# VH-VL binders against q9umr5, part 437

Target 1, 268 residues: q9umr5
Amino acid sequence: SYKPVIVVHGLFDSSYSFRHLLEYINETHPGTVVTVLDLFDGRESLRPLWEQVQGFREAVVPIMAKAPQGVHLICYSQGGLVCRALLSVMDDHNVDSFISLSSPQMGQYGDTDYLKWLFPTSMRSNLYRICYSPWGQEFSICNYWHDPHHDDLYLNASSFLALINGERDHPNATVWRKNFLRVGHLVLIGGPDDGVITPWQSSFFGFYDANETVLEMEEQLVYLRDSFGLKTLLARGAIVRCPMAGISHTAWHSNRTLYETCIEPWLS
Below, E stands for the ipSAE of ESMFold2; O stands for the ipSAE of OpenDDE; V2 stands for 0.75 times the mean of E and O plus 0.25 times the DockQ between their complexes.

## First folded at step 20 (VH-VL)

Design u6 (framework fv_nofazinlimab; at its last look DockQ between E and O 0.03; V2 from the best seeds 0.00; counts 0 for: pae E 10.7 > 2, placed apart)
Fold by ESMFold2, look of step 20:
Structure u6 (fold): chain C 268 residues (1-268), chain A 122 residues (1-122), chain B 112 residues (1-112)
Amino acid sequence: as target 1 above (268 residues)
Amino acid sequence: QVQLVQSGAEVKKPGSSVKVSCKASGGTFSDYAISWVRQAPGQGLEYLGYIIPLFGTADYNEKFKGRVTITADKSTSTAYMELSSLRSEDTAVYYCARDEYYPSSFRGMDVWGQGTMVTVSS
Amino acid sequence: DVVMTQSPLSLPVTLGQPASISCRSSQSLVRSDGNTYLYWFQQRPGQSPRRLIYEVSNRDSGVPDRFSGSGSGTDFTLKISRVEAEDVGVYYCMQGTHWPYTFGQGTKLEIK
């Protein structure tokens, strides 16, 4: 009766982290086949994002093949970037709802415990020296590091985010945009009390300008140029924004009110 | 060189618990995870679980879930494994091991402790 | 749980002769990233295990080049080109592809 749901986890995460979300789905949509992908768990989540995209792609193919009517994606934190790349590189995906659960869709420019652990003498203002190097790009968090003060380095060095945003020329840009536009709905979830995603508006495709003023999605060049399809999706009525205050980064998939308000309506 | 030194042998009654310590020296404790493996007398090796000390994040073999707790204290560079509701089948040497981590490769259990004998007997 | 099956379980070998230990898994050990997380450990009498080989064929630092690992998918082999007296002990394969990680039964290598 309900479309299958595929769940993609975030940094230092695993399938266990979603036990409450699975309970909520079972209660409201009995009989729904839910698969939480058990790949790149824990510290494996630091592997390069293109490696993760390749692995997750191979795992979702058989699930999508068994569900010709379509599937839904629920993708948390770093996992939302993996899922957006999946939608671009898969010319045969059948995703109806892409639910982006507090994901740094326009990148990250904030100090986190993970960055302090990896690079203990660095802070956000100097981390570009590490992240925008070939060695730094071997870490997933550097794949979406977005320093608004070093745009030239970002555009040249980013092996992931600048490509999937269409901010750097590549031969697949037109095909990736076409593939991404086949999604039924893009559901953007996040909020000001997240505490990790910086700026939190990155979950809604907002981001800093050079003065660290947050520009909303409609003010971003990638939106205005429609480089990967955001303007087209918004005009089509396919983008749903569901902000919610009072939720910390690790609580998005275990808050019942958030589920009922922002997720449940899209699990047809 | 990183070294792992474990606490001494324990003799326990069935139904009690045991807590084994594993102290790391010669490196940064937060650079790796600590795994726990056991070996019953004359038997093979069995993986129990691990902890990432920096975050306190642990995961357990489901066979032992509910009976095993793995913790770490960064200030003393020490990991702990506690096994509760002991049975005679839990008699084994318990090892801690360092999991070597690299950004694009996972190379597990490159340094081992000396082992801690736990005997569960009447 | 992935079952790891070693053969032989007991391996008497003449000094200076080659030895070969087989390890078979009940499932493919190729993870979605294309890597194969298969390890070999040596446990000498009275000692803790020691890692010899990681990810099928990579020798650890300080492991003699007479040890080599090979295989793919579900079938793996540890070879010792010329057995020395110090090689006596029990050899274990382990898979790290599927949680929980599991070991083979062990192969006891002895000098005959």
Scores: ipSAE 0.006, ipTM 0.460, lowest interface PAE 10.7, mean pLDDT 88
Fold by OpenDDE, look of step 20:
Structure u6 (fold): chain C 268 residues (1-268), chain A 122 residues (1-122), chain B 112 residues (1-112)
Amino acid sequence: as target 1 above (268 residues)
Amino acid sequence: QVQLVQSGAEVKKPGSSVKVSCKASGGTFSDYAISWVRQAPGQGLEYLGYIIPLFGTADYNEKFKGRVTITADKSTSTAYMELSSLRSEDTAVYYCARDEYYPSSFRGMDVWGQGTMVTVSS
Amino acid sequence: DVVMTQSPLSLPVTLGQPASISCRSSQSLVRSDGNTYLYWFQQRPGQSPRRLIYEVSNRDSGVPDRFSGSGSGTDFTLKISRVEAEDVGVYYCMQGTHWPYTFGQGTKLEIK
């Protein structure tokens, strides 16, 4: 039998968005129990990510308990960050494959049509003022806003990303790293035509430097310091990178070719 | 001098709704969040919710179970608080307050409106 | 919700004497960003609340230096070194760390 699959949605999403993914899984892995967690849907996805982590944790614990052989996580967009945090705080998770589906794993910094209603272009330059305030940090988007021009503010004010990355010292850093390292495989999916994740390389733990030059995962301090286990995972062959062009952000979960190439191999 | 000027006193029947306005002047409206706090006669302060006019996003104290709606009009630098399904216990002075998060640090409710008395009576 | 407990609730003070108000939170007010968002407000009779202290110990402009805030974690204190007649009113602590934000019960300062 196939291991259960747990799906965590992204910003402004719902379980309905994953109807095609469910179809693909059912066709290729019949009998798989797939649970799309219907939590923090729509506007509720703007809730603080730690709140979401707690909610999703409560939902996944029973599922994991019933699956002694392990489970797979498919976490889309913002959900990928939720899942990473989830795996960091859970000392007893049994996740075999953690599939990060076009997630801003190293944060977000950029304008997209998808977010323009929240962040008009005229306000872009002021987003750090909002996001790195206590008020801003009450919104999920700000929890992973990573302004490369205001690194000090990010490091000091980010209540989520900076912590799960181990970029800011905290008492649980060692334990979280240990917990996260329990994952069997980390599958990173994303691509240049995403149009939302900015830079798109964030899905692969790449990100801007102070000059907005994109650096790859291996050049990041979090990797070099192995602050949450990326270097260790890579060393033991546990990281899979699956880039794909020609896929828009809202299509990652609804592309058959992408599924077969990047997702299906890790659902066994 | 930054000021918050609220609308006048209201007398409402139970079950009705009230909408209180809060107009900001002397500053940049979009650089602040607007919080709403109420105070029943002879009682303490209770936090209702806030809005970030810049985003148009609001959050509420769940105690009010969706009866509170906070909105903002950036063009007029005015925030609104609407409370529906009014009850006698909703009788209170309602305050708006400015929450500063510009340029990058938070300073909560440094400027307050004069308050709006809302009386709910049958 | 975080419970803010003030003590005392009534504070009669002789003019010129010091006053101290305690505020305790049911959980730590230290946020993940390392800051502590504890505020003190003064409400004089018939007036709107006025912020005195932000983030534990910072006085607002115009607030006399006889007011001081201190504390950490879950225990906070507002001190008035020399109470004046204009200090009569109710003082509230508020936490802005955890949603929803909550106030203490208030401490009514009166002149003996």
Scores: ipSAE 0.019, ipTM 0.531, lowest interface PAE 5.5, mean pLDDT 92
ESMFold2 (binder alone), look of step 20: mean pLDDT 90; pTM 0.929

Design u7 (framework fv_nofazinlimab; at its last look DockQ between E and O 0.07; V2 from the best seeds 0.00; counts 0 for: pae E 9.8 > 2, placed apart)
Fold by ESMFold2, look of step 20:
Structure u7 (fold): chain C 268 residues (1-268), chain A 122 residues (1-122), chain B 112 residues (1-112)
Amino acid sequence: as target 1 above (268 residues)
Amino acid sequence: QVQLVQSGAEVKKPGSSVKVSCKASGGTFSDYAISWVRQAPGQGLEYLGYIIPLFGTADYNEKFKGRVTITADKSTSTAYMELSSLRSEDTAVYYCARDEYWPSSFRGMDVWGQGTMVTVSS
Amino acid sequence: DVVMTQSPLSLPVTLGQPASISCRSSQSLVRSDGYTYLYWFQQRPGQSPRRLIYEVSNRDSGVPDRFSGSGSGTDFTLKISRVEAEDVGVYYCMQGTDWPYTFGQGTKLEIK
């Protein structure tokens, strides 16, 4: 009766982190088959995002095949980028709801405890020197680093985000757009008190211009050009925006009010 | 000068749980991960998992993922490993160890605790 | 899981003679960042393990220079140029390249 739910975790995360989300789903949608993918856990989440996409694709194929009426994705933080790439590269996906839970969909440009731990002598203003190098692009964090002050380097060096956003030419861009547009709903969740995603509006496809002024989704070139289907999805009524204040980055999957408001309605 | 001091030996019955503590002193607790490794009597080393206290996230060897929980309390600079549903084959010395900061140096378990003997017997 | 295989498992040596311990992994230990996460540990009788070598060949502080590590890819070696009585114990290699991290079986070094 209820579509299976596939959960994809974020950076330095594991399947155990989602125990409360699983409890909420069991209470409101009893009998739902929920799979929290146990791949690229912890430090393995630093592997290149294309490697993660390939591994997660292999894991979701049998789940989707067993559920021909469709599945739902709940994808947290970095996991939301993995899932969006899955929707683009899989000709055969049957995802109804893609629930993007505080994910840096337009990239990250902020100093975080994660970055301080990895690069303690670097600041967001100089991380482009590391991230936009071949060595840097071998780390997942750098795959979605988006420095608004070095957009030329971003467009030339980004091996992941600029490609899936349609900001950098790719021969598969038309096919990727077609595949992404097969999703039933895109549910965007995030909020101003996240504390990690910078700008937090990246979870809603917003991002900085060169002056660090946040442009909303509808003001982004990728939306205006409809490069991967956002304008088409919005016109179709398939984009749901569910912002919520007062939630820190690690609490999105353990807040019942957030679940009831933003997630529960989409788990048909 | 970092030191790791573990809690004392434990004797447990099959089916119960044990929680071993690992208190760090010297240096800062958030600058490194804490790993857990065990050694059954007369046998080799086996990696259980780790925690990164700064992020509050842990990862586990799949062999133990359903039975082991690793946590940390940053305010007391203490990591914990809890193993549930104990069996006689869980009799071992349990070590905590510091994993040094990445990517500047991958020193991996450069400081070890004294070990905590856990004996599971009826 | 990456399987780490040590050889020999038992190594009787004469004082003052060299010793060599081999460690082979079931897959390359070179990460995409170009680094090799191969470690050597010594466990003296009745003591906690002690790291000797990190990242293939780097000696820890306080480790005598008679210990050296070498190798690449899947094949690694720990050498002791002149075995001393204090070197008795079990030696483990460990990989930190692929999760879960795994140890070799151990090599027990004994004086003949």
Scores: ipSAE 0.007, ipTM 0.463, lowest interface PAE 9.8, mean pLDDT 88
Fold by OpenDDE, look of step 20:
Structure u7 (fold): chain C 268 residues (1-268), chain A 122 residues (1-122), chain B 112 residues (1-112)
Amino acid sequence: as target 1 above (268 residues)
Amino acid sequence: QVQLVQSGAEVKKPGSSVKVSCKASGGTFSDYAISWVRQAPGQGLEYLGYIIPLFGTADYNEKFKGRVTITADKSTSTAYMELSSLRSEDTAVYYCARDEYWPSSFRGMDVWGQGTMVTVSS
Amino acid sequence: DVVMTQSPLSLPVTLGQPASISCRSSQSLVRSDGYTYLYWFQQRPGQSPRRLIYEVSNRDSGVPDRFSGSGSGTDFTLKISRVEAEDVGVYYCMQGTDWPYTFGQGTKLEIK
């Protein structure tokens, strides 16, 4: 039998968005128990990510307990960060494949139409004032806002991304790294035509330097220092990078070709 | 149950400013956007701008060339619309309205204030 | 800006008869998220506008079922199956797809 699949949605999303993915899984892996977690849907997805991590943890623990052979995680967009944090704080998770589906794993920085209605003024130039304020970190979006021009503010104010990345020292860094390294495979999916994740390479742990030049995962300090285990995972062949062009952000979970190429191989 | 109550009528001179308030009750103020729409006598509706009290972010119709400022006080569940450099053509009823988040934009204005008449005359 | 064009601008109707208002947009109102942000508002004499329909065809709570919205892309219609006296007023379509949001000219519904 196939291992259970747990799906975590993204910002302003719900389980309904994954109806096509469910169809794909049912067709190619019949009998798979797929659970799309309907937590923090819609407006509630703006809640602090640590709160979301706790909620999703409570939901996945029983599922994992009933699946001694392990489970697969498919985590979309913001959900990918939630899942990474989840795997960092859980010392007894049994995740075989962690599929990060177009997630801003290294953070978000830039303007996007997807969020323009929330932040009608330039997010590039202004969002740091909100996100790195004393109250800014109460919002999920700010929890992974990574302004390369205000690195000091990011490192000091980010209560989520900087911590799970190990970019700011904290007492749980070693344990979180150990926990995260329990994952069998880290499958990173994204692409240049996403239109929301900025830069799109963030889905592969690439990101801007101070000059807004995009550096690859292997050039990032978190990798070089192996702060949360990326270097170790890569060395053991546990990281899979699956870039795909021609897919918009809201279509990653509803593209058959993408599913067959990047998701299906890891649902055994 | 949700209501938007606006401030009273205003009479202003050309070149002055007016600030209209909109107080929300019966709901969660920070879960919605507040939009401002005006209507000149015998005319149609015109969108001025909106604010998202949760973030304090606002956007404006560029037609007003920076004369409009929209603010919100979460502690009092009140939104404000200030229009400066008033002209006779700014004479209108000004409405505030509530906008629901859905899912990646606003779902129109489902609750409206009673309107505030602003008269600009010499 | 997106231009919303309503027709007719004046709509005299006999009580009990149906009414139909057209709204056309200068460009497609289908957003990238797949939703169409087309709204219908009713403004009775001396009152604030009231939302009747959201996203083309969804009635707000309390809106009688004699009101219905339809359409797609750039062409939309508000229909009243049986006009009642309380339906007198001005009806506006609005697009919420592109900023700035824009209204139609309004259609004044009167009883003959």
Scores: ipSAE 0.573, ipTM 0.840, lowest interface PAE 1.0, mean pLDDT 95
ESMFold2 (binder alone), look of step 20: mean pLDDT 89; pTM 0.926

Design u8 (framework fv_nofazinlimab; at its last look DockQ between E and O 0.34; V2 from the best seeds 0.00; counts 0 for: pae E 9.2 > 2)
Fold by ESMFold2, look of step 20:
Structure u8 (fold): chain C 268 residues (1-268), chain A 122 residues (1-122), chain B 112 residues (1-112)
Amino acid sequence: as target 1 above (268 residues)
Amino acid sequence: QVQLVQSGAEVKKPGSSVKVSCKASGGTFSDYAISWVRQAPGQGLEYLGYIIPLFGTADYNEKFKGRVTITADKSTSTAYMELSSLRSEDTAVYYCARDEYYPSSWRGMDVWGQGTMVTVSS
Amino acid sequence: DVVMTQSPLSLPVTLGQPASISCRSSQSLVRSDGYTYLYWFQQRPGQSPRRLIYEVSNRDSGVPDRFSGSGSGTDFTLKISRVEAEDVGVYYCMQGTHWPYTFGQGTKLEIK
């Protein structure tokens, strides 16, 4: 029998967005129980990410309790950050595969249509003034905004990303790392034609330096210091990198080739 | 369920200003944008601009930039549209509307106010 | 600005008969995500506009299934399969792809 699959959506998403993914799972792994969590839909996805983590935690507890052999997570876009935080704060998670589907794991530094709609007079170069304020941090997009030209502000003002990356001191850092390291596999999915995640390598824990040159995961300080367990996971052979070109941001959960190549092998 | 209630009708002289209010009840005011649309007598609809109360940011149809100001007061759940240098062709019903946005699904202007008639006459 | 052109501007219809309204945009309304930001609104006499259809073909809650939207690119259609007395009013298409958002000139539906 197959482990249950829990799906966590992204910004401005709903459960309907995953209908093709559900179909693919049913065809290739019949009998799999798949739950698409219907929380923080639409505009509610703009609520602070820690509020979302708390709500999703409450929803996954009974699912995990009924599946002592483990569950899988498929987490899309902003949802991948929610899931990573979930793995850190839950002493009792039993996640085997954490599948991060085009998620901004090292943050976001890019102008997008939805950012243009929300901040029509701002550009990525000045958005740090909004996001690195206490009021801006009450907004989910700002919780993972990462301006490479204002790293000092990011490190001091980020209430979410800098904490789950272990980039700021906090009393739970050791426990969060221990909990995260209990995951069986970390499956990283993304690609250059995404069009929203900027840089797209953020989905693989890559990010810009101060000159906007992308440094890969193994060149990042959080990896080198093993702040939350990336170096340990890679050494265990637990990190799978599955890049795929030709897929736009809203199409990751509706592409069969992507599913068969990057997702299906990890849904044991 | 969100409800939008607008201020009452106004009669104004050319060259003056008008400020129309739009009070929201139900739901969380900062969860959506407020759009403003007008309709001249016997004519169609024209989009003026919007405000996002969460961030205090607004944008305007270029046709009205310099004459229109859209603001919001989160503490009273009220949006305002002010139009200055009024002319006779500004005579219209002015509507506010709730505006929701998703990158994959924009469901704009699902709740409308009752409208505010502004008459500009000598 | 994107020009939205509706046809016809006046549409007399017998009760129980179908009605069809065309809307054409001066530019494509399709974004790279594959979605098309075209909307239909109904304004009954003396009332505020009411949203009927969002994103070409999705009915708003409480809208009867006799209303349907279709189209792609620059050409869109609103259909009413069987017109009822309560359907009297003016129908507007609107695009939300290009700033500023723009409306068609309206189609007045009348019972004849």
Scores: ipSAE 0.007, ipTM 0.424, lowest interface PAE 9.2, mean pLDDT 87
Fold by OpenDDE, look of step 20:
Structure u8 (fold): chain C 268 residues (1-268), chain A 122 residues (1-122), chain B 112 residues (1-112)
Amino acid sequence: as target 1 above (268 residues)
Amino acid sequence: QVQLVQSGAEVKKPGSSVKVSCKASGGTFSDYAISWVRQAPGQGLEYLGYIIPLFGTADYNEKFKGRVTITADKSTSTAYMELSSLRSEDTAVYYCARDEYYPSSWRGMDVWGQGTMVTVSS
Amino acid sequence: DVVMTQSPLSLPVTLGQPASISCRSSQSLVRSDGYTYLYWFQQRPGQSPRRLIYEVSNRDSGVPDRFSGSGSGTDFTLKISRVEAEDVGVYYCMQGTHWPYTFGQGTKLEIK
């Protein structure tokens, strides 16, 4: 039998968004028990990410307990960050494949059409003033806002991304690293035509430097310092990078070719 | 059942300011944006700007060169549009409208106020 | 700014006959998230505007099925299969993809 699949949605998503993915899994892996977690949908997806992590943890624990052979996680967009944090705080998770589906793993920055309705255009360049305030950190999008021009503010004010990245010292860094390293495979999916994740390389732990030059995962301090285990995972051959062009952000979970190429191989 | 109720008609002198209110009822004020649109007599619709009460941030059509200020009071579920340095060409019906974001990214103005006539005359 | 061009500007229609309004944008209205933020509004005489269609082809609740929206990219159409007396008014397209948001000139629908 196939291992159960747990799906975590993204910002303002619902279970309906994953109807095609469910169809693909049913066709290629019949009998697979797929659970799309119906938590923090719509407006509630703006709740602090740590709150979401706790809620999703409560939901996945029973599923994991009933699956002694392990489970797979498919986590889309913002959900990918939730899942990474989830795996960091759980010392007893049994995740085989963690599939990060177009997630801003190294954060989000820049003026994107997707953010227009969340933040006025004229304010986006100054979003750090909002996001790096205690008030701003009460919103999920600010929890992974990563302004390369205000690194000091990011490191000091980010209550989520900086912590799970191990970029800011905290007492749980070692334990979280240990927990995260329990994952069998980290499957990173994204692409240049996403249009939302900015830079798109964030889905592969790439990100801007101070000059907005995109550096790859291996050039990031979190990798070089192995602050949460990326270097170790890579050395194990446990990181899979699956870039794909021609896919917009809202289509990652609804593309058959992408599924067959990047997702299906890891749902054994 | 959601309604936007705007303040009454205004008559203003050139160079003065006007502040129009828009009170929302029947919904969660902080879950939406409030847009402001005006319509000169016998003319089309013109977008002025919007506010996101949740963040208290607003954006404006630069055509108005900083004359427009949009604010919101979450405690009273009321949005305000202030237009300064009024001119005769500012004579129009001003509308507030609700923008729905959930579950979609942006769905435009699905609920409109009744409009507020602002007349600018010497 | 994105220019929205409607045609025709005046639309006399016989009751029971179909009507069609075109709206063209000066640039693509497809946003990076894949959605197209094109809207249609109806304004009856003496009333506030009313949203009929959102995202090109979705009818708002309470909007009769005789109204339909279609199009892609830069070309959009609002169709009324059978015009009724209550359909008299001005129709506006609006783009919500590019800042600042902009309206078409409006199309005045009248009964012949």
Scores: ipSAE 0.133, ipTM 0.688, lowest interface PAE 3.2, mean pLDDT 93
ESMFold2 (binder alone), look of step 20: mean pLDDT 90; pTM 0.932

